# VHH binders against q9xw16: the designs that were tried, part 13

Target 1, 132 residues: q9xw16
Amino acid sequence: MSGWNAYIDTMTAAAPSIKRCAIVGAADGSVWARTEADNVFKASEEELKTFVALFNDVTQVPAKGADIEGVHYVVPRTEESLIFGKKENTGFFAVKTKSAVLIAVYEGPNEVAAQVRKAVESMQTYLNNAGY
Below, E stands for the ipSAE of ESMFold2; O stands for the ipSAE of OpenDDE; V2 stands for 0.75 times the mean of E and O plus 0.25 times the DockQ between their complexes.

## First folded at step 6 (VHH; framework vhh_6fv0_2)

Design s2 (at its last look DockQ between E and O 0.45; V2 from the best seeds 0.00; counts 0 for: pae E 5.2 > 2)
Fold by ESMFold2, look of step 6:
Structure s2 (fold): chain B 132 residues (1-132), chain A 124 residues (1-124)
Amino acid sequence: as target 1 above (132 residues)
Amino acid sequence: QVQLQESGGGLVQPGGSLRLSCAASGFTFSDYYMYWVRQAPEKGLEWVSTISSSGSTIYYKDSVKGRFTVSRDNAKNTLYLQMNSLKPEDAAQYYCATDAPSGYEPDSYWFDYRGQGTQVTVSS
């Protein structure tokens, strides 16, 4: 229904191993779209505000890790527009665009993680090119 | 054809020290981040330390900071972990890992471990 919900559908179709995902505002963590219903992305507004602020200095993140949906992930390293986290057989990829942060939570082995990263980075590129 | 071989584990008393080594081959070692991770029977896989390709950026899990020192020698394709003041909770199988693509997996993944690891045992 929402225009932003179509981008959620595009990412989950491109990488079916994504269990939950969201598009949130980079400035304040406000939710623009997310997976809903049986696979609702449950992060709070406070958690998301804290999370997107990590992109203000990604070099500080590996020492402390990151929290999403109340789950603590190790962050082995970062890149200027990318934070990824790992916990057991689960993980997340988060990428920043001009105005948004895309967050995808997945389960599975390294091959699944590579597919999720590719889907999220493809959307990152698309949104950046569209001015978002 | 990424190959990683860990060594240097052993049995020590609490407060003791060990130095782990990770010999790397099959990729351009100096181009990639390296990691130490560990696995204990009652805990899942834990990240321990990260070192950048040049060695200029280093991160530690908070519980090992000040006791463990990661380093690398890019001329020898070797990663090291100096472990001092060892505690019973440090006992685990230790693995090194890298972001380097393997010939058997997709190019875009974050890190993997491929060696048998080296066992660190800390007993009173």
Scores: ipSAE 0.143, ipTM 0.480, lowest interface PAE 5.2, mean pLDDT 84
Fold by OpenDDE, look of step 6:
Structure s2 (fold): chain B 132 residues (1-132), chain A 124 residues (1-124)
Amino acid sequence: as target 1 above (132 residues)
Amino acid sequence: QVQLQESGGGLVQPGGSLRLSCAASGFTFSDYYMYWVRQAPEKGLEWVSTISSSGSTIYYKDSVKGRFTVSRDNAKNTLYLQMNSLKPEDAAQYYCATDAPSGYEPDSYWFDYRGQGTQVTVSS
C-alpha cells in the first residue's frame, strides 16, 4: 500500500456513504490511490485525463456534465476547486488540490452528500497544507 | 413546507416560444439556487438550467444555450424560463426545483424539491 491509500481510508471512514474513491494526479489523471476489493474505482486513464482537465475551466462543466466510471453525471453547478455531480441516488464530489484531484463517488439521498463533501474538502485542506 | 408551482406550459410549433413561471413558497427563496429540470416521456429527469440566489451565476444545458433564458424575481419569489426557438426535443414536463432544505448544511447541493410541473409540447 502506498501512503496515498491511507488518505483513501481516511475519506471513506469520514463518510460511510462513499462507495468508491480515488486520488489522481491533477496534471494527467494518473491514479495514485483508489478503493479496491468490493468497491474498486474503475475509471479509465483516458476518462480520468479528461476529468481532471475539467478543472481548467469549471464554469464550462455544468453545460456538459461529467463522466466517471462510464457514468454520466449532471453537474448543476461548480465551485472554483470543486466539481460535484448527481445521477439518481448517486453522485460524486471531486476537489482539486495543488497537485491532485480527489474523487469520491457516493450512494444515497442528498442528506449524505454533505458528509461526503466535508470528507473530501477536509482531505483537500490537509493535502494542500502538506504541499500536495 | 417547500412549495413550488410551475405554469406557462402549452402547445407550440417548432420555432415558437413559451415563458414558464415558478411560484415558490415555504422557504427563503432569495437564499437558494433554483433549477429548471424536465422529463420527456420514457426519459429520465434532465437538468436544464441553474441560477444562483442572486442571479449572478447561471448555467445551461448545452442543447438549450442561446435559446433558453433563466431569471428570477426574488421580490416575487418567482423563477422564470424564457424558451425561444423551441424544438420537438424540448417537449417535456418542466419542473422548477430547489435545494431547500437539504442535508446538514443551510445550502444544499441538489434539486430535491419540485413542483407538479407544466407540460410543454412542441408539434410540427
Scores: ipSAE 0.565, ipTM 0.800, lowest interface PAE 0.8, mean pLDDT 91
ESMFold2 (binder alone), look of step 6: mean pLDDT 79; pTM 0.794

Design s3 (at its last look DockQ between E and O 0.67; V2 from the best seeds 0.00; counts 0 for: pae E 4.5 > 2)
Fold by ESMFold2, look of step 6:
Structure s3 (fold): chain B 132 residues (1-132), chain A 123 residues (1-123)
Amino acid sequence: as target 1 above (132 residues)
Amino acid sequence: QVQLQESGGGLVQPGGSLRLSCAASGFTFSDYYMYWVRQAPEKGLEWVSTISSSGSTIYYKDSVKGRFTVSRDNAKNTLYLQMNSLKPEDAAQYYCATDAPSGEPDSYYFDYRGQGTQVTVSS
């Protein structure tokens, strides 16, 4: 967890509308790092295991949506390494790297959602290039 | 400015059919994904269907598969939802939505802006 906290800080600094964020293992959803204190990322181990398994076949996700932190999101489409969801003025972006899934939960209109996507995809590229 | 206008709603009996239309303007319709979304009292916002810019990729909510058909006519800038075998659970205000941003096209992924059209299913 502690070694990965810097990546959490990098993403939240790049996109301040990120309210909560986590890096979890792609195979099992184990938490490597997450936002803490006033912005605790509150997904359970069971929920995260289910969530990361969605990347095994992203084409099935829009029909059912996705749950994070006990909140159900509409997932209107997916890409091979990207799942995103929307509920009212909140949403999430999740991207898969070689070893991890990066999850960012944000609040705000579409304009800030673009900043969130850019932040998580930049980190995805960095971690992939670093072998993670 | 992206503008979406829904029409075609109405009152039908269970098992009936309706065809919704969404007229789009203010963006290059053929470049963007389109969506149908609905909202019923006490249910919140619910996604119904997605169709890609070319129409080649389509997703449906499980409960409407086999009953609803989304389509688009890119020459007419129009999105459609054919709704068959309607159930009371389908009653809602229906909206179309798009990925087309107010500005940057690669920045947006889901938005709705129209007034919607009401679908009522009663016995």
Scores: ipSAE 0.188, ipTM 0.524, lowest interface PAE 4.5, mean pLDDT 85
Fold by OpenDDE, look of step 6:
Structure s3 (fold): chain B 132 residues (1-132), chain A 123 residues (1-123)
Amino acid sequence: as target 1 above (132 residues)
Amino acid sequence: QVQLQESGGGLVQPGGSLRLSCAASGFTFSDYYMYWVRQAPEKGLEWVSTISSSGSTIYYKDSVKGRFTVSRDNAKNTLYLQMNSLKPEDAAQYYCATDAPSGEPDSYYFDYRGQGTQVTVSS
């Protein structure tokens, strides 16, 4: 266990709709922390490497979507440091910090998505201010 | 309440063209992203295109790039989809969609859509 696990706990506590989440290296997709036990984040190393590379040009992501844990999500739009996707009643929010990508996968109606985004972006702000 | 009404669908031959329209009401149209999505028989809902509130940002599904053009007229509360060089795989029920109603100022998904308009491509 690393100090990064505390940030996982913070995000999941802030948004109960988060089913799985991870903090990975922005450069290579290496997993720094992730949900475990009954809610194991299962994205492969290769998949995460590909995923974090999406932030190199977010403008191209909507055309192709994004894959997390073997699931393909529609990405209807992006922001500079934010990629979010949807599949039926599930979705994800991914934000980029200076050195990390935070990924949260959630289940529920669109109303819960706002809380998930807020949790992830709050952590983004915190980590950026901390130099990460 | 949000209302969206699609029109302009029809039967065309491969290589043909159609222009879809979407009349929007019940929300401030000019403040929101709008989307086109489609659903073919026995397939799930498929995203086609996105256009920002001002029209300055546009996204397309790869398979429709160069053939489809999304636009909007905020003065008329209308969304458009010009579809050229239509292919059989483009056949579907087409919907305009918005994420206007939400608990937050910024919504995330295109969960509101109209009844749709049918596009059929056949020789």
Scores: ipSAE 0.605, ipTM 0.815, lowest interface PAE 0.7, mean pLDDT 92
ESMFold2 (binder alone), look of step 6: mean pLDDT 80; pTM 0.799

Design s4 (at its last look DockQ between E and O 0.72; V2 from the best seeds 0.00; counts 0 for: pae E 3.3 > 2)
Fold by ESMFold2, look of step 6:
Structure s4 (fold): chain B 132 residues (1-132), chain A 124 residues (1-124)
Amino acid sequence: as target 1 above (132 residues)
Amino acid sequence: QVQLQESGGGLVQPGGSLRLSCAASGFTFSDYYMYWVRQAPEKGLEWVSTISSSGSTIYYKDSVKGRFTVSRDNAKNTLYLQMNSLKPEDAAQYYCATDAPSGYEPDAYYFDYRGQGTQVTVSS
């Protein structure tokens, strides 16, 4: 449907284990694109606003964890533009670009998680190079 | 193959102390983040502490901050957890974990535990 939806398709094609994902505005958490239909990404506006604000100081995140789609994840560590979370056999990777935050929720073993991270970081690089 | 072996658990009274150790082998220990996690019976895995490969970055779960101290000795391939002022809610099987499950990649986010764990029991 939109040009931003094509980037959702690119990430899910690169890592099929992504169950749901979204591209949201880094300043306010507004949804630019997300998985839809049977795989709708269901985070609320308030939750996303809180989530993207975590990137203002990622060093504070491990102590409290993070919530996405009403699910609480442990965040064992962060990097300046990366937050990842784990809950049992599921997790997420989130990366910040100049203007956006990319969020991918997956399920599976750690080999799957590495593929998800690569897909999300590749898109991060692409969007940064494109000025986003 | 990655091997992690926890030790140092035991039975203590509330307010007591224990020092846990995690002996690591089968990977370049100094390249990877290490973690302490714990699990009580019929309860999910709970993250406790994180320490970076060099030991320069450390995180704690809020409920243990000020009571627990994580450290590592990269020359001995050993991770430690000093546990002071122990409370009944700290009772659990404690595991160490690493990011290095198979491919010895620095900064990989595999965060999985593989040891037998060591039991910490806090009661009178």
Scores: ipSAE 0.287, ipTM 0.603, lowest interface PAE 3.3, mean pLDDT 86
Fold by OpenDDE, look of step 6:
Structure s4 (fold): chain B 132 residues (1-132), chain A 124 residues (1-124)
Amino acid sequence: as target 1 above (132 residues)
Amino acid sequence: QVQLQESGGGLVQPGGSLRLSCAASGFTFSDYYMYWVRQAPEKGLEWVSTISSSGSTIYYKDSVKGRFTVSRDNAKNTLYLQMNSLKPEDAAQYYCATDAPSGYEPDAYYFDYRGQGTQVTVSS
């Protein structure tokens, strides 16, 4: 019902390899929108609180990795507003906006990652321009 | 084509040292992040270290911090991993890896290419 659900749909439409994704509050990890139905994003609020806090100092994330939905991902490197990880044939992209964190979990070969990244970064740009 | 060749592995006692090398070819080595990863028996691929194209940005797995040092010589297209104070849990097949070439957005990928690896064994 929230307008945020439309942004979930936009990202998943832009990158079919996205299996699950969520938009959460950057401050506390509260879920604003998430994929539902067969692809429910299942991260707990406690986990998301921890996850969004990673953006406070992204330089420390590679050493420790990141957990999403109970899955531990390797984070080989980070950017100021971007955390991405990998586990076997899965991975995630997480981008931070002014007030939100967008998380997209994908499955498939590495080649799909570019499309997933573009999807979340496009949404990042849009939301930032909108003041979010 | 991208080629990576690891070397320098061997058998050492706990507390010993090894220096791994990775010879790279088939891509512009100096333009890409390089990685060290390892795989122990019956375990999955484990990330060890990252170094940026210029070497200005470096990351380590927590368990190897203070013991391992990654470096690169772009003039020689070579990646290095100095491993000191080796522990039994460091024993693994070590691979250098890169995401080059990775299409239009190479930084969206990682570990796309890696060599055959070099074996590191730590035993008394």
Scores: ipSAE 0.423, ipTM 0.741, lowest interface PAE 1.0, mean pLDDT 91
ESMFold2 (binder alone), look of step 6: mean pLDDT 79; pTM 0.792

Design s5 (at its last look DockQ between E and O 0.48; V2 from the best seeds 0.00; counts 0 for: pae E 6.4 > 2)
Fold by ESMFold2, look of step 6:
Structure s5 (fold): chain B 132 residues (1-132), chain A 124 residues (1-124)
Amino acid sequence: as target 1 above (132 residues)
Amino acid sequence: QVQLQESGGGLVQPGGSLRLSCAASGFTFSDYYMYWVRQAPEKGLEWVSTISSSGSKIYYADSVKGRFTVSRDNAKNTLYLQMNSLKPEDAAQYYCATDAPSGYEPDSYYFDYRGQGTQVTVSS
């Protein structure tokens, strides 16, 4: 298990409703760690390269939405370093650090979504403070 | 308790205009993002527009960009949607939504809409 896998475990423990999760390079979408086995995060390298490039101008993302794992999400809201996507009763939060993008895919009610956001933003802060 | 009441819908001819309003209460309106969403018969909910709490960030779905304008009046706790150059595909029940705390809804999460909506009908 790499050191980056520990961060996957930390996020899924903090928000158990996260179904799949990944840490990918912000420049190229390369996978540094992801959920595996029964909950494999399945996005392709090409999809992840396109996805992380959305952070180059988050203000344009709501107009077109976002694709991850072959699923199209509406993006009703972004922040400077955060993209929130929804499709029916599922969604994702993605946050950018200095070097990485953290992606968490979840299912559940509003209370779950708020917890998922808190988990990824807490990790974002931690990694930024650590120089990543 | 969050309460949202939509109004301003009606029947309009293609190319016409309507202005929708959403009266909000039960939360500090100026602290939260607001959204417009719509639902045509037998279709899923479609996001239309987002406006940040201060109004400084505004986003539109591609299908309405350039024709619809979202705005808010934080002193009146009211969200607006000016709809110009209306097309038959814009016909739908329109709802406003917020990310402020509200009652539990099993079918909705971030698009937490609680009003009856307002019907927009565009004659062909």
Scores: ipSAE 0.057, ipTM 0.421, lowest interface PAE 6.4, mean pLDDT 84
Fold by OpenDDE, look of step 6:
Structure s5 (fold): chain B 132 residues (1-132), chain A 124 residues (1-124)
Amino acid sequence: as target 1 above (132 residues)
Amino acid sequence: QVQLQESGGGLVQPGGSLRLSCAASGFTFSDYYMYWVRQAPEKGLEWVSTISSSGSKIYYADSVKGRFTVSRDNAKNTLYLQMNSLKPEDAAQYYCATDAPSGYEPDSYYFDYRGQGTQVTVSS
C-alpha cells in the first residue's frame, strides 16, 4: 500500500513535532505505512494488534495506559475514537477511522500537542470521508 | 498565572483515609480537566485520576480504583481526592494538575501545570 505513505508524509509535514508515525489496520494492527529512515516507527505487529484492540473499549485504557514501541505511556483520558498518551516530554495521538488506526508519536512540550492532534484528526476526517 | 495549591496530606495508618483538596486560580477552572498525580521517593510521576470539566467523565489508575474518589466543586474552584483504604504504596507527594492553558483550545491534553503538592505518608 504505497499510497498510504503519502498520508504519512502529509501528517508529518503538518506537525513537525511528530517523530514517528504509522497507519495500521484497525482490525489486526497490520502496518500499512510508517515513517522510515531516521524516524522508523518500530512497534511490532503483535504490539500493534494489542494497541488497536484498545479501541474496542476506550474507557478502560486510562486505567492501564498504552504501549507503543516498547514504551509505556500514561493515558489520562480517552475519547471515542481517540487515544492519546504521555511520557515525560513525549506522547502519542492515535485515532481510529473506519478501517485504520493512525498513530503519531511526538516529542516536545504540551504546546506542540495541539498541532499533532490536529494533523492526525485531519487525516482521520479525510480517510473517513474516503471510506477508509 | 495558573496557581494550584494542594492540602490535606498527612500521616495515616494502613487502612486509613485522607481527603485532599486543591485550590485553583488564574484560569477558568470549570472549563478544564483536572488531574491528580503523585510521586513517591525515587519513583517517577504517576497519574492517579482524571475528572472532566463538568465531572461527567472520571478515570482512575488501576492502583487506586475502588479506593480513591475524585470530585470537584466548580463554584469553589476546588478539586478533591478522597483516599480510602490507604496502603503503604500510596505514600507519595500528591499534586493537583491541569492542562490550562497549555494548548490552543480549552481542552488541552496533559497535566503539566501542578502545585507544590501535599505529602501523604502511610505507616503503622
Scores: ipSAE 0.448, ipTM 0.743, lowest interface PAE 1.0, mean pLDDT 91
ESMFold2 (binder alone), look of step 6: mean pLDDT 79; pTM 0.786

Design s6 (at its last look DockQ between E and O 0.01; V2 from the best seeds 0.00; counts 0 for: pae E 13.8 > 2, placed apart)
Fold by OpenDDE, look of step 6:
Structure s6 (fold): chain B 132 residues (1-132), chain A 124 residues (1-124)
Amino acid sequence: as target 1 above (132 residues)
Amino acid sequence: QVQLQESGGGLVQPGGSLRLSCAASGFTFSDYYMYWVRQAPEKGLEWVSTISSSGSTIFYKDSVKGRFTVSRDNAKNTLYLQMNSLKPEDAAQYYCATDAPSGYEPDSYYFDYRGQGTQVTVSS
């Protein structure tokens, strides 16, 4: 699935504030692609399995928060295929496609969030249209 | 433009109560989630509570559950936070916030709009 790395590159290029990101299987949290080198996405498969399962009932996630890479994020609200979290000057956007979950972790002030969201949602749309 | 104005803060003793209000304007208040957040000295901004547009869905930070109650009056475009059994660790600048219209506009951001805040001090 080397082609998935291109999608990682696309998202990180579209939103420079993304520090780490991954594409994982929606069913089991298996990693299909992730940022590497200086920005390695470090979530374990066990953690990702738990994370992707949050999409089974997103309405409960704000009450519990979400963990990524050992970091607990507050989840203010959710949408059907969107979970986002905040922790101080960091956060994440996670979107679900037909078969995948795209996760982007970012750092910076709130002003960077819109660009990050746009990047992952654009990829979400593309992948959905492609049947993924 | 989105405007939020917090009020109701003050000085209380531990175990005391305060009721915060937030007057909202510049957006369709009843269509959006509202949030309370707070910032203590030398600490980062932390989430306190979430309330859905209709008020039917509510979430709290664990440390305030059972003590704080969030509510809203959409007819008055006002958000409330009833704070009971206040503790010293609750002392902070409290802000109401919204992500309106951040959910729909690419140049907007979550929690992008908040007021000037209201100070809550709990003196032991």
Scores: ipSAE 0.015, ipTM 0.320, lowest interface PAE 7.0, mean pLDDT 87
Fold by ESMFold2, look of step 6:
Structure s6 (fold): chain B 132 residues (1-132), chain A 124 residues (1-124)
Amino acid sequence: as target 1 above (132 residues)
Amino acid sequence: QVQLQESGGGLVQPGGSLRLSCAASGFTFSDYYMYWVRQAPEKGLEWVSTISSSGSTIFYKDSVKGRFTVSRDNAKNTLYLQMNSLKPEDAAQYYCATDAPSGYEPDSYYFDYRGQGTQVTVSS
């Protein structure tokens, strides 16, 4: 019923290795849409509020890492609007738009990470151009 | 190089139909997802439809469901969009896109793979 769910479907279709993803408000971490059913994205509201605040200064994130869904990730790379986290054979990409943060959690080898990054950054560009 | 060429646009009356084509070259078409997007002068790029590499998984923007049908012919490297029951709000420049790698920056996913587009105008 929600138009935001179409963006979740587009990202998961573009990168099949994405296990879970969400679109959350950049200011407060409120969930606008997420993967549902057997692959429910289950980060708490308080965890998401802490997570989106990392974008206030991405240069501090590599020293501390990041938590999503109760999982701690090493953050080897940040850019002005991008955080990449890694743990074993899993990882996440998160990108910030004007109003939202897109989070995609994936599994697979390093070759998969590039495909996930492209999927989320392409949606980032699309939403920014649409005024989000 | 990835190349995409849209065709089939034109002027139609409200309620009319058009079939758009997208000829693809420079990549293995059957390995990649294809997309239709559109742009009207007062709006940015708007996603319309997605079709999986085999054609078995299809998504539509809510406002076009039941009126538009995306399809592909992997033997001819061609993507199609059948547009029925066209409305004035469907008037736009239509582009196809792909998730095939091009070596461009990551934020080029919906833009840099498109061609010149094809214009759809709905008026009487």
Scores: ipSAE 0.006, ipTM 0.152, lowest interface PAE 13.8, mean pLDDT 81
ESMFold2 (binder alone), look of step 6: mean pLDDT 79; pTM 0.792

## First folded at step 7 (VHH; framework vhh_6fv0_2)

Design t1 (at its last look DockQ between E and O 0.54; V2 from the best seeds 0.00; counts 0 for: pae E 3.6 > 2, framework grips)
Fold by ESMFold2, look of step 7:
Structure t1 (fold): chain B 132 residues (1-132), chain A 123 residues (1-123)
Amino acid sequence: as target 1 above (132 residues)
Amino acid sequence: QVQLQESGGGLVQPGGSLRLSCAASGFTFSDYYMYWVRQAPEKGLEWVSTISSSGSTIYYKDSVKGRFTVSRDNAKNTLYLQMNSLKPEDAAQYYCATDAPSGEPDAYYFDYRGQGTQVTVSS
């Protein structure tokens, strides 16, 4: 009922272009929930620890980019609680809440990227308001 | 709609300098982030630099930091890239790009419009 997988379902329903997503702990990258089965979010624990640490200083991220699921993305800019990356016709949006990082990977043309960002930021706001 | 025109490329020796310009029209230039990207033959687009709408926030790819300087003149709708200490690996077609809506399907993926400007570094 109150499982973290319901939030995964909420984000994927809000933006159907999201192919995979996860909710991970902001301090250590531990997976609280992720897409499974046919759309498994397949980042390793080591990769997620490195990824969430990027939020310790988002201003340093564009210089190097970011890795998720073994894929290197360019990060053309960041905001204090937002990192987004691009590679060919795919991308990701990641936002930090009080306790978590929400990661959404999408595939397809860029015209829907705004929908993905809106879905992730709406969940960010909800979780922050709930104390997470 | 959005129109971007790059200029200032050329042939330079290693260690030399070039200044690229990007003339912008068809949108409110001062409202949007601007980017420099580059492409060498048989390579994908490579992000080089980002500058915020006001010019107060700037990012560089690690390999160009300290050598390249991005700037903008919002009164003239122009973006610049000063390239110093040029290396052979900097040789590429350089494009400017923006976050401004273009109406095209790939507006968020380094949306570039011009033919670019060629930078060649040869001894």
Scores: ipSAE 0.249, ipTM 0.562, lowest interface PAE 3.6, mean pLDDT 85
Fold by OpenDDE, look of step 7:
Structure t1 (fold): chain B 132 residues (1-132), chain A 123 residues (1-123)
Amino acid sequence: as target 1 above (132 residues)
Amino acid sequence: QVQLQESGGGLVQPGGSLRLSCAASGFTFSDYYMYWVRQAPEKGLEWVSTISSSGSTIYYKDSVKGRFTVSRDNAKNTLYLQMNSLKPEDAAQYYCATDAPSGEPDAYYFDYRGQGTQVTVSS
């Protein structure tokens, strides 16, 4: 799905602190698009399958955290279509659309988190409106 | 200025109980999620519990679930942590934390915390 790469570029342009990001299928975690080159999103298929399944019951995620690219993140809280986590000077935001999960891994102080969230939620809104 | 003041720590035996309090000021307490975090010697900051502004949503670290209870009194600007069945691995400096105010009403990480209160669990 080459068209999905444009959405990766849109998110990374909107939030420079995003180091890696991916768009994956909500049903099975299949990768539709991801950052490439020096910032390759490296989560395995099995890991992504497990990750997207977290959205089936987000209320259980904070207790155990979430793993992305072999890194364990603390998840202080969740929302219905939003899972976010923190590890030291890094974190992630993951939002669910009708058919996809958008994952953005960022690096920087806590202050950059708002911009990252805005970027992925904007894309979430766009894709939802487009039927995806 | 955001101020958080923890209290209620102390020395207890395994299986004992403590009730921590956190007095908040300098921000609209009732509008923000509050957190408990802890730091044991030679370990990093560890998330313990989250409570939403109204108290309707609560989360716990898996290892404290069923033993710890977070609550809040927005009229008193106070956060609480009831700790029962304490274990040696619960020993740490405990902090209440908030994301407020960072210019964003929905910050997500423990930007502000108090001086902490020491919890020691020993036989």
Scores: ipSAE 0.569, ipTM 0.794, lowest interface PAE 0.8, mean pLDDT 92
ESMFold2 (binder alone), look of step 7: mean pLDDT 80; pTM 0.797

